Miniprotein binders against q9h3h3. Designs and how they scored, part 75

Target 1, 235 residues: q9h3h3
Amino acid sequence: EDGFTAEHLAAEAMAADMDPWLVFDARTTPATELDAWLAKYPPSQVTRYGDPGSPNSEPVGWIAVYGQGYSPNSGDVQGLQAAWEALQTSGRPITPGTLRQLAITHHVLSGKWLMHLAPGFKLDHAWAGIARAVVEGQLQVAKVSPRAKEGGRQVICVYTDDFTDRLGVLEADSAIRAAGIKCLLTYKPDVYTYLGIYRANRWHLCPTLYESRFQLGGSARGSRVLDRANNVELT
Short names: E, the ipSAE of ESMFold2; O, the ipSAE of OpenDDE; V2, 0.75 times the mean of E and O plus 0.25 times the DockQ between their complexes.

## First folded at step 7 (miniprotein)

Design pi (at its last look DockQ between E and O 0.06; V2 from the best seeds 0.00; counts 0 for: pae E 7.9 > 1.5, placed apart)
Fold by ESMFold2, look of step 7:
Structure pi (fold): chain B 235 residues (1-235), chain A 84 residues (1-84)
Amino acid sequence: as target 1 above (235 residues)
Amino acid sequence: SPEEIREEIRELLRKAFELLFEARKLFREGDPEKAKELLEEVLKLLEEAIRLAEKLGNERLLEMAEILIEFAEELLRRLEELLK
């Protein structure tokens, strides 16, 4: 069905980033307005391009919630990309360790927990729980994709500010589970996204750092978290 | 002004992608002739965006336009092959 190149996906991603976002910003909007906003813009009904019957009449790239403490800082992405080009031409090995060091050196430390859900009540309920956790301060920032014309799964991204801070990443996992989310979660540092390193990359790097699986009656956090780089269970 | 030109480029890029997405949809639905018409309009918008981005010296917007051109040209090549 998809005879087109990865360029189609890249163009779609760039357009979504450039299009307007629907944002609830707790830094400027009272928390008491959140429930009304969530009811107005459920992600299963907000359409990418403003279809008839949608709550939005113009394109929406992302639906986002910013917490009280959200302070955007992508780090030195330009320096990261330049150093990445130099590393590739140097002949030195490209490993998860060298990428980690590159990210630390250039302060590109953010990452995100990802979950994929079909459109419908479960997606909207999950998003509402995440949005409340952000506004209440358990999480810093999250976004969810709008509904595409073709349908299909939508993604919720829950950001953390430092992928090297394992405790902070695990606390975010716990907050996500406390919101009632039981699906598989994967964690990806943003450095891989900025360098265009995806699952089937030429360097055989694994962009997924952690996996979290819900575990009823298990750990106090309600999940089993696997470190994909070391193949070690953390919980 | 440079700021007005930058916003014009962004609007050209957004419209180009909007049409490009619709063209892909039409291709899937078996209407390749209309998809081709939209892609020709996409390329016109992107050529103008590149012209303005080069004049402004804005490398980020130029890169975005070039990515969309590659996407549009690839889809056009596939449509032209289908229409043979």
Scores: ipSAE 0.013, ipTM 0.310, lowest interface PAE 7.9, mean pLDDT 81
Fold by OpenDDE base, look of step 7:
Structure pi (fold): chain B 235 residues (1-235), chain A 84 residues (1-84)
Amino acid sequence: as target 1 above (235 residues)
Amino acid sequence: SPEEIREEIRELLRKAFELLFEARKLFREGDPEKAKELLEEVLKLLEEAIRLAEKLGNERLLEMAEILIEFAEELLRRLEELLK
């Protein structure tokens, strides 16, 4: 189940990337308009295909918020893919370290914290907290999937610029926790998505680098972050 | 062997996925003709993946291939509409 969900989610994410996005861009839109925008487009009500009675009449791929410091940079994804093919044909061992080096070489460094929530008030409230954190500059960019017809879980993605910057990844976790989110978070580099490395891949690579669990009464961060590659707690 | 077929399907799906990303990039860069060519190749890869997945009776791999086909076909349709 878990691997299919990742590939299905990747394919759905790719399809969603091709449909119109509902975007709040803090670079061009006053922060004072955020609450009205959130009220107009609650993620639990925005439908993937623009169903009758939804806030959207047209298909929506993602609902997104861009912070003032947001700059879209995908790096050299083509060069990355070519190097990945060459690596596979070389017969060299493929490790998380090799993927990290490929990502660095091709400047494909983006990653994201992921949370899965059922449609409803908790999702909309979580999204509102994240959106506010983005507009306030605590986070750079986030997106949430619209409601599917089947009523499955929606995903919130909170991006960081560099998955190799452990401090930046942890700071984003802290900001998410400060926004009131208490669910399980997983961190995935985008390079794994671009290379088709999902759960149960032939290389036995774990596409999740970090896991964050909420902690009551714990450290100032309010979470325990596990490095899954090394099985070490970072917090 | 069933395991060899499974690995072949995974490789086809991987290659299809890579080409889909490249096609989307080319489209964004203003080369819709090359994007179209890549999408046509993606569809061929995915059709073979489906055939093998059906042969193997692997519903999961079949479903993955079907989802990617739907996406590739949608992209191709959109590209063709822009090229008219």
Scores: ipSAE 0.018, ipTM 0.376, lowest interface PAE 5.0, mean pLDDT 84
ESMFold2 (binder alone), look of step 7: mean pLDDT 85; pTM 0.831

Design pj (at its last look DockQ between E and O 0.04; V2 from the best seeds 0.00; counts 0 for: pae O 4.2 > 1.5, placed apart)
Fold by OpenDDE base, look of step 7:
Structure pj (fold): chain B 235 residues (1-235), chain A 84 residues (1-84)
Amino acid sequence: as target 1 above (235 residues)
Amino acid sequence: SPEEIREEIRELLYKALLLLFEARKLFREGDPEKAKELLEEVLKLLEEAIRLAEKLGNERLLKLAEILIEFAEELLRRLEELLK
């Protein structure tokens, strides 16, 4: 992918973050209303730009569910960016360890499990399972992309507070699997997004830390989780 | 309308982001003068976005604009140091 394509995709992602979100907040809305909300705004029918006949008349960047324990904390993203630029100008080697230390120093520790699904019943069902898990407190926060005009796959993001907490990352994988999701999952720290570390970056850094594959009859977690940096199975 | 203001903010921020990426590219390619010109335009776009976000009372858009402006200012400072 041409560097221009990665920057364009990043700009589109940021534009989606800027547009209005459809949010179910379990801190302020009774859990009994979740099913009605899911029925009103199925991700496969919610359109990015509010197309005629969609549940939304206005543009929607994301559909999200906030759990009871959700607290938005992005850390010092500005300090992170400044330190990252200073590091680039220093000519010092940039490694996954360097990015981890920058993230820790600036408290930018959030990360997410990602799944890509085609629009339709399977997507809406997966989203409903995740949304319930969030409202029930098994997960803290999740979002799903709306349907694009061109179609294509939609993404569900399930967040964890700390990508350096391996146990917390694995617990979130287990909760996703318990919700009935069997597709491939990849885990990406948000720090990689903030610093513009995409696929085929000039530093050859892999933006994906973990990969989860569903396994029938396997461990109690129902998945195999691979550490991509070390090429080691964690489960 | 509030919706029109939100759209205008979005367009400003999107344009600012694209120009920031271009400015960073030009800086890496050794054209700091052109990068500086783009960053000055970015700052103007972001200042307008901040003004509109404050008017709308949209904290999320305001925060995003503030993050981008600080990034642009830091890059501009570094460019100015190289041009001295």
Scores: ipSAE 0.020, ipTM 0.438, lowest interface PAE 4.2, mean pLDDT 85
Fold by ESMFold2, look of step 7:
Structure pj (fold): chain B 235 residues (1-235), chain A 84 residues (1-84)
Amino acid sequence: as target 1 above (235 residues)
Amino acid sequence: SPEEIREEIRELLYKALLLLFEARKLFREGDPEKAKELLEEVLKLLEEAIRLAEKLGNERLLKLAEILIEFAEELLRRLEELLK
């Protein structure tokens, strides 16, 4: 590879953000319409670029569900980015702790649980369960990637308002597990996304803050949640 | 040296990506004049990144810079239509 993996990942994310999204917005759409919408747009069949035979004829960047209580607040992203650039020129160490403090200072506190699933029935079933949890008010916002041109796993993102609110993050994990999802979950604060910090970044930062493993006999419907920054179990 | 050129490209691309992200946010939140200023800077940064990537003969980096230019130009086109 050319050594610019993080930059390529950021460009791919920008491309998806620029394309149209397929959105079920519970704030404006009755919940009784959800099942028909899910049947029309299963993520295993919605293609990134509108392939023949797919339900979409144009590119789709994301498939999303917004809950009744969804109230987006990105925080002071401009101030965050300015402080980040000042930090880099200061010569001070760049650590996960300094990123956490920047996020707190500038109120860029949202984050997301991520799960990766192969295309097919398991993905569509997991997405449907998540979408219902959002419309029922147990989760606030979720999105899933469409089927990629080259295939491969797709990602479901389930958002939370505040990565420092461990109870809120654990409640979202519990709601995801209650929807029947048993795969590994990883949690990424949005501050990393706003600063363009992806895997293989030049600072060698790990954007994953928490991970959740399903296990028999665990808490919150069998979850074991680990704080990866401190190697401390939260459950 | 080639390593110094690669580092320059990395700084140019990173700054362009941050400005693109902020311009996209400003577009969504209705501050088109500021978004336009950021996009004009993005284009300057990416043209320099292309020049340096050509000097290295790095086709993958050329493609990356061109993709980012296309995004910046499309967003700028949308903003200019709004400001008319």
Scores: ipSAE 0.282, ipTM 0.712, lowest interface PAE 3.2, mean pLDDT 86
ESMFold2 (binder alone), look of step 7: mean pLDDT 85; pTM 0.826

Design pk (at its last look DockQ between E and O 0.65; V2 from the best seeds 0.00; counts 0 for: pae O 4.2 > 1.5)
Fold by ESMFold2, look of step 7:
Structure pk (fold): chain B 235 residues (1-235), chain A 84 residues (1-84)
Amino acid sequence: as target 1 above (235 residues)
Amino acid sequence: SPEEIREEIRELLRKALELLWEARRLFREGDPEKAKELLEEVLKLLEEAIRLAEKLGNERLLKIAEILIEFAEELLRRLEELLK
C-alpha cells in the first residue's frame, strides 16, 4: 500500500469543496419538493465535471441537503491552528486527548459519519433516505459526492454538531440505520481535517473515532459501534 | 534517506492541506487578504513537495500536489480579481 491514499482522497475532496454544490435547503424550500429534486439529481448520475448526458452541465463538487435548523459554524479554526502549531513546538506529547481538548477549547466540535457506496441504485436509495431524514429533522445536514469519471465508490457524509457528545453521535448512527443503511460507517471529527491529519500521520493519531457495523443478529436498527481510540465497544 | 524524504513530503502535504482548508474558509467568509497569504505559502510548500516527490519517483505524490496546486491557483486567481 502506498501510504498516501488518504491524502489523495483529501485533495480531491478539497477540490470538490471549491466547485459549485447542488443544494436542497429546507430553510428556503418546501419539503414537498424533495422527491422531485432527488429524482433530478441522483448521485449516481451527477458527474463531477458536467459530462455530456448528465443532469448537470457544470462541475459539481457536492450534492447536499440542509435541514431546517442548519446553522454553519466551524468554530475558531484560526485559533485552533495557531494552538496546534504551538503544541507541536512545546515538547508536550501529541495524543488523541490533546486534540480533543484543542477542539473543545476552540469550539471546532463538528464531525461526520461516512459511508462509501458504489454508483448505482443502492447509493441513490441510501442518499434519498438520508436526505429525507435531514428534511424530517432526524439529521441536520448531509452531503454526497458526485460520480467520478473513472467510477469508484462515492461517499455520503452525515454531520453531527459535537463529536464529544457521544449520545448525539450514536443517535445519528441510529437515524442512519433507520433509513435502511447497513454498510460500514466511520466517524471522523472535523478537527482532524482542519489540521490536515489523515491516516499514516507522523503522530500515529487515528482520525476515525468511531466505527459502526450493522449487527447481523442485533436488535431493531441495531449497530455495533466501536470506539477506535480506546478499542472498546459502546453498544 | 528515502524514509526521511517520505516524512518530509508528508509534513509538507499536511501543512498545505491545513492551510488550504483555512484559506477556503477565509475566502467564503470575506477575508481575502489573509486567504491570499495562506495560498502563497501553500504554493511554496507544494513546490518543495514536488521537488522531493520527484526524487522518490512517486506518481501518487505528484498527482496529489498537482490537484492541490490547481485548487490553490484557481482560488488565488479569484481572490486577486476580488482585490483589484
Scores: ipSAE 0.333, ipTM 0.742, lowest interface PAE 2.8, mean pLDDT 86
Fold by OpenDDE base, look of step 7:
Structure pk (fold): chain B 235 residues (1-235), chain A 84 residues (1-84)
Amino acid sequence: as target 1 above (235 residues)
Amino acid sequence: SPEEIREEIRELLRKALELLWEARRLFREGDPEKAKELLEEVLKLLEEAIRLAEKLGNERLLKIAEILIEFAEELLRRLEELLK
């Protein structure tokens, strides 16, 4: 994916964040209602713009599930952006370590496992597994993109509170695998998104910190997790 | 150089995205006036990006800028409706 595709996807994601979300909040809604909600709003049928015959009549940016322990915390994103501008102006080298330190300083620590799936039964089944894991407290929060008109791949995002907590990131991978997900996963910190660090950026920073590949008969985690920055297997 | 112009366009688009994100945050936090000011700056950045993209003949960068303008204008419209 060239820089354009990343910027385009970022613009689309920003637009989606502004449209209404379909949310199942486990903090306020009984877990027993999850199956009915999933049946009502299968992500392969929910359309981005509320197309005729879709479960939604209005535009939907995301379909999301909030776990019992979910607390929205974006940190000091303004301070992060100001520090990032100052850093760029300083001419100092920008490294993954620099971004990590900025994220820590400003408490912008959220990150997500990403999976891309074609619309259909496999996507809806994957989403149902993830949603259940969130409601059961194995995961904190997840979202899935609605179906686009072009029928492109939909993305499921599974969040972790701290991308610097390697154990937490690996635990989320394990929970995703336990939910029956076998596709490729990539992990991206949100700080990279907030600072506009996409593929083929001028700093040659890789926005993907981890890659998870499903493994048959392997470790108890059912995956191999690669640290992309160091090219080291963690599992 | 064409490469320098391309990098300038990319920087404008990046800055526009950052400010759009901030404008949305401010809007959610109940500071619509400051959000509006940022959106006006975003539009200026994107207009310059369009101008440079057209000059370069880069349809791809032009398309990105157009999408971001549409988004910024829609957000601005929503803000203005709320401020009425």
Scores: ipSAE 0.024, ipTM 0.434, lowest interface PAE 4.2, mean pLDDT 85
ESMFold2 (binder alone), look of step 7: mean pLDDT 85; pTM 0.833

Design pl (at its last look DockQ between E and O 0.27; V2 from the best seeds 0.00; counts 0 for: pae E 4.9 > 1.5)
Fold by OpenDDE base, look of step 7:
Structure pl (fold): chain B 235 residues (1-235), chain A 84 residues (1-84)
Amino acid sequence: as target 1 above (235 residues)
Amino acid sequence: SPEEIREEIEELLRKALELLFEARKLFREGDPEKAKELLEEVLKLLEEAIRLAEKLGNERLLKIAELLIEFAEYLLRRLEELLK
C-alpha cells in the first residue's frame, strides 16, 4: 500500500505542477496585500478542479508564496537522470551517499520540509503562518496543495535551496516552528523525487532525510530533528 | 524469471517517471513540442510495463503503470490544448 500511494502521490504532484498555480510573489506584490490574498484563497477552500462555490473556477495545481530572495533553479535534472541510469547499469552499489554526490554534481540540491494536515482551520492557519514567514524572509518559498474531492490531507511544502546544508535545513525547521507549526515534519530532497525513489524502493533508500518533532520547553528551536539516515538526533 | 520480469517492469516505470519529469521541465522551459514527444515515449514504456505486469500477474506494478499512463495522457491532453 505505502509504495503505491507514494507513486500515486508523485503522479498527482506532477499533474498539479502542470496546472495553474495561485501565487503570491513578494518580489512584485506588496506584503500588505498578503492578508487579503490569504483570505481570498484559503487552502481548505481552494479546490483542485475548481468546483462550484470554490474561490477558484479553474483547476489549481498549487497555492504558492515566493519570498524576496526566491530564485527558481532546478539544476541539471536531465544530466542527473542520465548519470543515474549509467550508475544502475554499472551494477555499483547505490547508497544515500551516491545520491548526494549525484545531486551535488548536477546541482539538484533543493529539498523540502513536508507537513500533512486535514482540510480546515488548522491547515489555513498553518499556511498563513508559513506564508508570512516567506514574505518576511525567514523562508524562501512554500506551496500547499489545494483541497481534493475526497477531502484527503493537504500537504504544505517548505523549500530549502540545499539539502546538503544541514544548518539551512535546521534553520527552516526553526522558522516553521516559530510560525506556530507543531505537527510532524519530514524533509525530502527533490533529487529522490526526480529519480523515482519512493518508499519501498528496490534500493531500500529512505527518501526522508530528516524528521522533526515538536518539543515543548525544549531547545531554542522548539523541535527535535532526527537524521533518518544515521538515526542521530541533530538538536 | 519472474524476478527478472519484475526488475524489467520496475526499470520501465523508472524510465517513464524520468521522462515525465523531463517533459514537465521542457514544458516549463517553453518547449511544449519536445515535451509532447517525450510523453509519447512515456506512453510506449508504460504500455510495455503493463504488458509485462499482466504477464507476471503483479497487480501492484500494473496499478502503478496504469496510474502513470493516466497521468501521462492527462499531460498530453493539456499540452495539445496549449499547442492549439
Scores: ipSAE 0.190, ipTM 0.613, lowest interface PAE 2.7, mean pLDDT 87
Fold by ESMFold2, look of step 7:
Structure pl (fold): chain B 235 residues (1-235), chain A 84 residues (1-84)
Amino acid sequence: as target 1 above (235 residues)
Amino acid sequence: SPEEIREEIEELLRKALELLFEARKLFREGDPEKAKELLEEVLKLLEEAIRLAEKLGNERLLKIAELLIEFAEYLLRRLEELLK
């Protein structure tokens, strides 16, 4: 097993953060322009580094849509990271409760629903539905990864403001399902991302807080949501 | 010994990754010149790690070092563009 996986993911995240993003910003752009923008930049065709035949000739780190009410606030990430370093040297136990408390103390409360889809029409259709939900105000901000050089599944991230607000997280799940999305969703608080804590980390922490599975039939929500930490269904 | 070489590679990789985290922090804080300096040191450490990993024949450590140097070089190019 690779003990440096978290460090590789941090380097990849930095590279994507530094490269240009393709952004539709509803705060400055009329909603009527969204469909043309979606047609110009389908995530299955936008390549990470500007491959031949792509709509982009330059690198793209992320494709994003900002809702009209989006107010960027990452919280005290610097203080969070410093406290995390101090905690690791203190000898005190590192638990999911510890991470939750760090996130609350430093106001790093955002999190995201994640879905992984293969490049193709289903990915582009799902992204378009989510982008419309953001511009229409049902969601605040979302992003999708561009196509990687060697392919593989791409990720759509749908953000919420506060992972401790379960009702808000469930409302975002409902908006995603209303956009016609039926695949598995997993929810990850941003605190894990900012601290470089990924699956198979040295502390055996699980960064996935919730799991949502589409439920057929007469549910207004259209999904079954499980709290992974407590093995409890929330819906 | 082979075990001493492996330990040295792992130490170089840990130091390089620590500096990568610091460079990312400095980039987000708006100090791209300092971030660039740290990335140049990262490249130096990773080049030594690659040399030792090739000598040891450890494919996993070599792959890790090569991936990190690729990302560090990419980040350095992007920082140089921002500084122009």
Scores: ipSAE 0.040, ipTM 0.519, lowest interface PAE 4.9, mean pLDDT 84
ESMFold2 (binder alone), look of step 7: mean pLDDT 85; pTM 0.825

Design pm (at its last look DockQ between E and O 0.04; V2 from the best seeds 0.00; counts 0 for: pae O 5.5 > 1.5, placed apart)
Fold by ESMFold2, look of step 7:
Structure pm (fold): chain B 235 residues (1-235), chain A 84 residues (1-84)
Amino acid sequence: as target 1 above (235 residues)
Amino acid sequence: SPEEIREEIRELLEKALYLLFEARKLFREGDPEKAKELLEEVLKLLEEAIRLAEKLGNERLLKTAEILIEFAEDLLRRLEELLK
């Protein structure tokens, strides 16, 4: 819009990553404590910078839940970043295909389903459903942004470990829908995040690989999932 | 012209973001002197970006630069503790 959207988004993401996270880790915390934790830290009330009237007194970058089976594997992020720098100076075209190969070569394969919701009961309810699905083992890892002072939409991210594994991505979509989520979902590989490539970037890359739309009946997973690159329905 | 100023600001911000990523990498790789050098350059680039953005009256850009300055200063503070 103003020509600086990608830069602004990158700046916000960097700042959020550096601030403390509120984490429920099912590997070290009994599942019976989840509901109390969710009630204490609703994402519509947890403020980005720790306003005095909020449940957090200090800045929060992200609110996250780690499942019992969560085993992080970021791959060769340093090699990815070095190869990205070389690609930019090489004169070779920068396309979704070249980023895909870069991610595969360096084993940086994670990605995430995203949903955007306004602050309020609907957001808190959706987050609670996702967090329970993670603790119950249907999903591995999720996070949600805290509330910004301006009251804009917040994002829930539900991670998968391999964006090239379409079955795994579709299974995560099904688990999200089983948690009662009916809004639009978009899927983005993490390679774009590690390289600082966001919406309205200067290469005009679109990091959205899949879209999922809820459909009552008629679909085996309760949703329609489209491959954006090939305009092909996967469900 | 205003459009030339906007393009200069974009280049400054892109370079600042690139150097912030590099400084973060150097911090993690244990080269704090080089990381500090890059962060000091980042602050100079952001100062110029703010100066130009004020000429345009671009409030969102000023906020963007403020966020990046906060990130750079936080990392510098951590580096200064490490170098003591």
Scores: ipSAE 0.089, ipTM 0.591, lowest interface PAE 5.0, mean pLDDT 84
Fold by OpenDDE base, look of step 7:
Structure pm (fold): chain B 235 residues (1-235), chain A 84 residues (1-84)
Amino acid sequence: as target 1 above (235 residues)
Amino acid sequence: SPEEIREEIRELLEKALYLLFEARKLFREGDPEKAKELLEEVLKLLEEAIRLAEKLGNERLLKTAEILIEFAEDLLRRLEELLK
């Protein structure tokens, strides 16, 4: 993927973050209303720009579900960026360890499991499983991209509070697998997004920390999780 | 209307992002002067986006604009250092 394509996708993702979200908030809405909400706003039918005949008349950036324990905390993103700039100017080597330390220092620790699915029943079913897991407290927060005009793959993002907490990351993988998700998952810290570290970056940093592959009859977690940085299986 | 203001902020931020990527491209291609011109335009767009986001009381849009400003200002500082 050409670096320009990654930047364009990042810009589109940022633009989507700015548009209105369709949110089910389990903190304020009874769990009994989830099924009706899922039926009203299936991700495969919700359109990015509110196309005629879609469930949404207005543009939608994301469809999201907030769990009972969800607290929006993005940390000190501004301080992180300033420190990142200073680090680049210093000429010091930039490593995954450097980024981890910056993230810890500025409390920018959120990360997400990502799955890409074609529009349709499989996507809507996957989303429904994730949304239930969030409302039931097995996951904290998740979002899914609406359908684009071009009919490309939609992404489901399942967040964890701390990408440095391996157990928390693995627990989220297990919850996703328990929800019936069998596709490839990749885990990406948000710090990499905030610092503009995409695929084919000049520092050759891999923005994906973990990869999860579904396994039949394997570990109690139903997946194999690979640490991409160390090329080690964690499960 | 609040919806019109949100749309205006969105358009400003989208344009700012586009120009920011173009500025980064131009910088990599060895045209720092043109990159600087684009970054100055980016900053103007983002300042207006901040003003509108504050008026709307939209913290998410405000934060997005602030992140982009910081990024643009960093790139501008780096360009100015190269042009010295």
Scores: ipSAE 0.019, ipTM 0.396, lowest interface PAE 5.5, mean pLDDT 85
ESMFold2 (binder alone), look of step 7: mean pLDDT 85; pTM 0.833

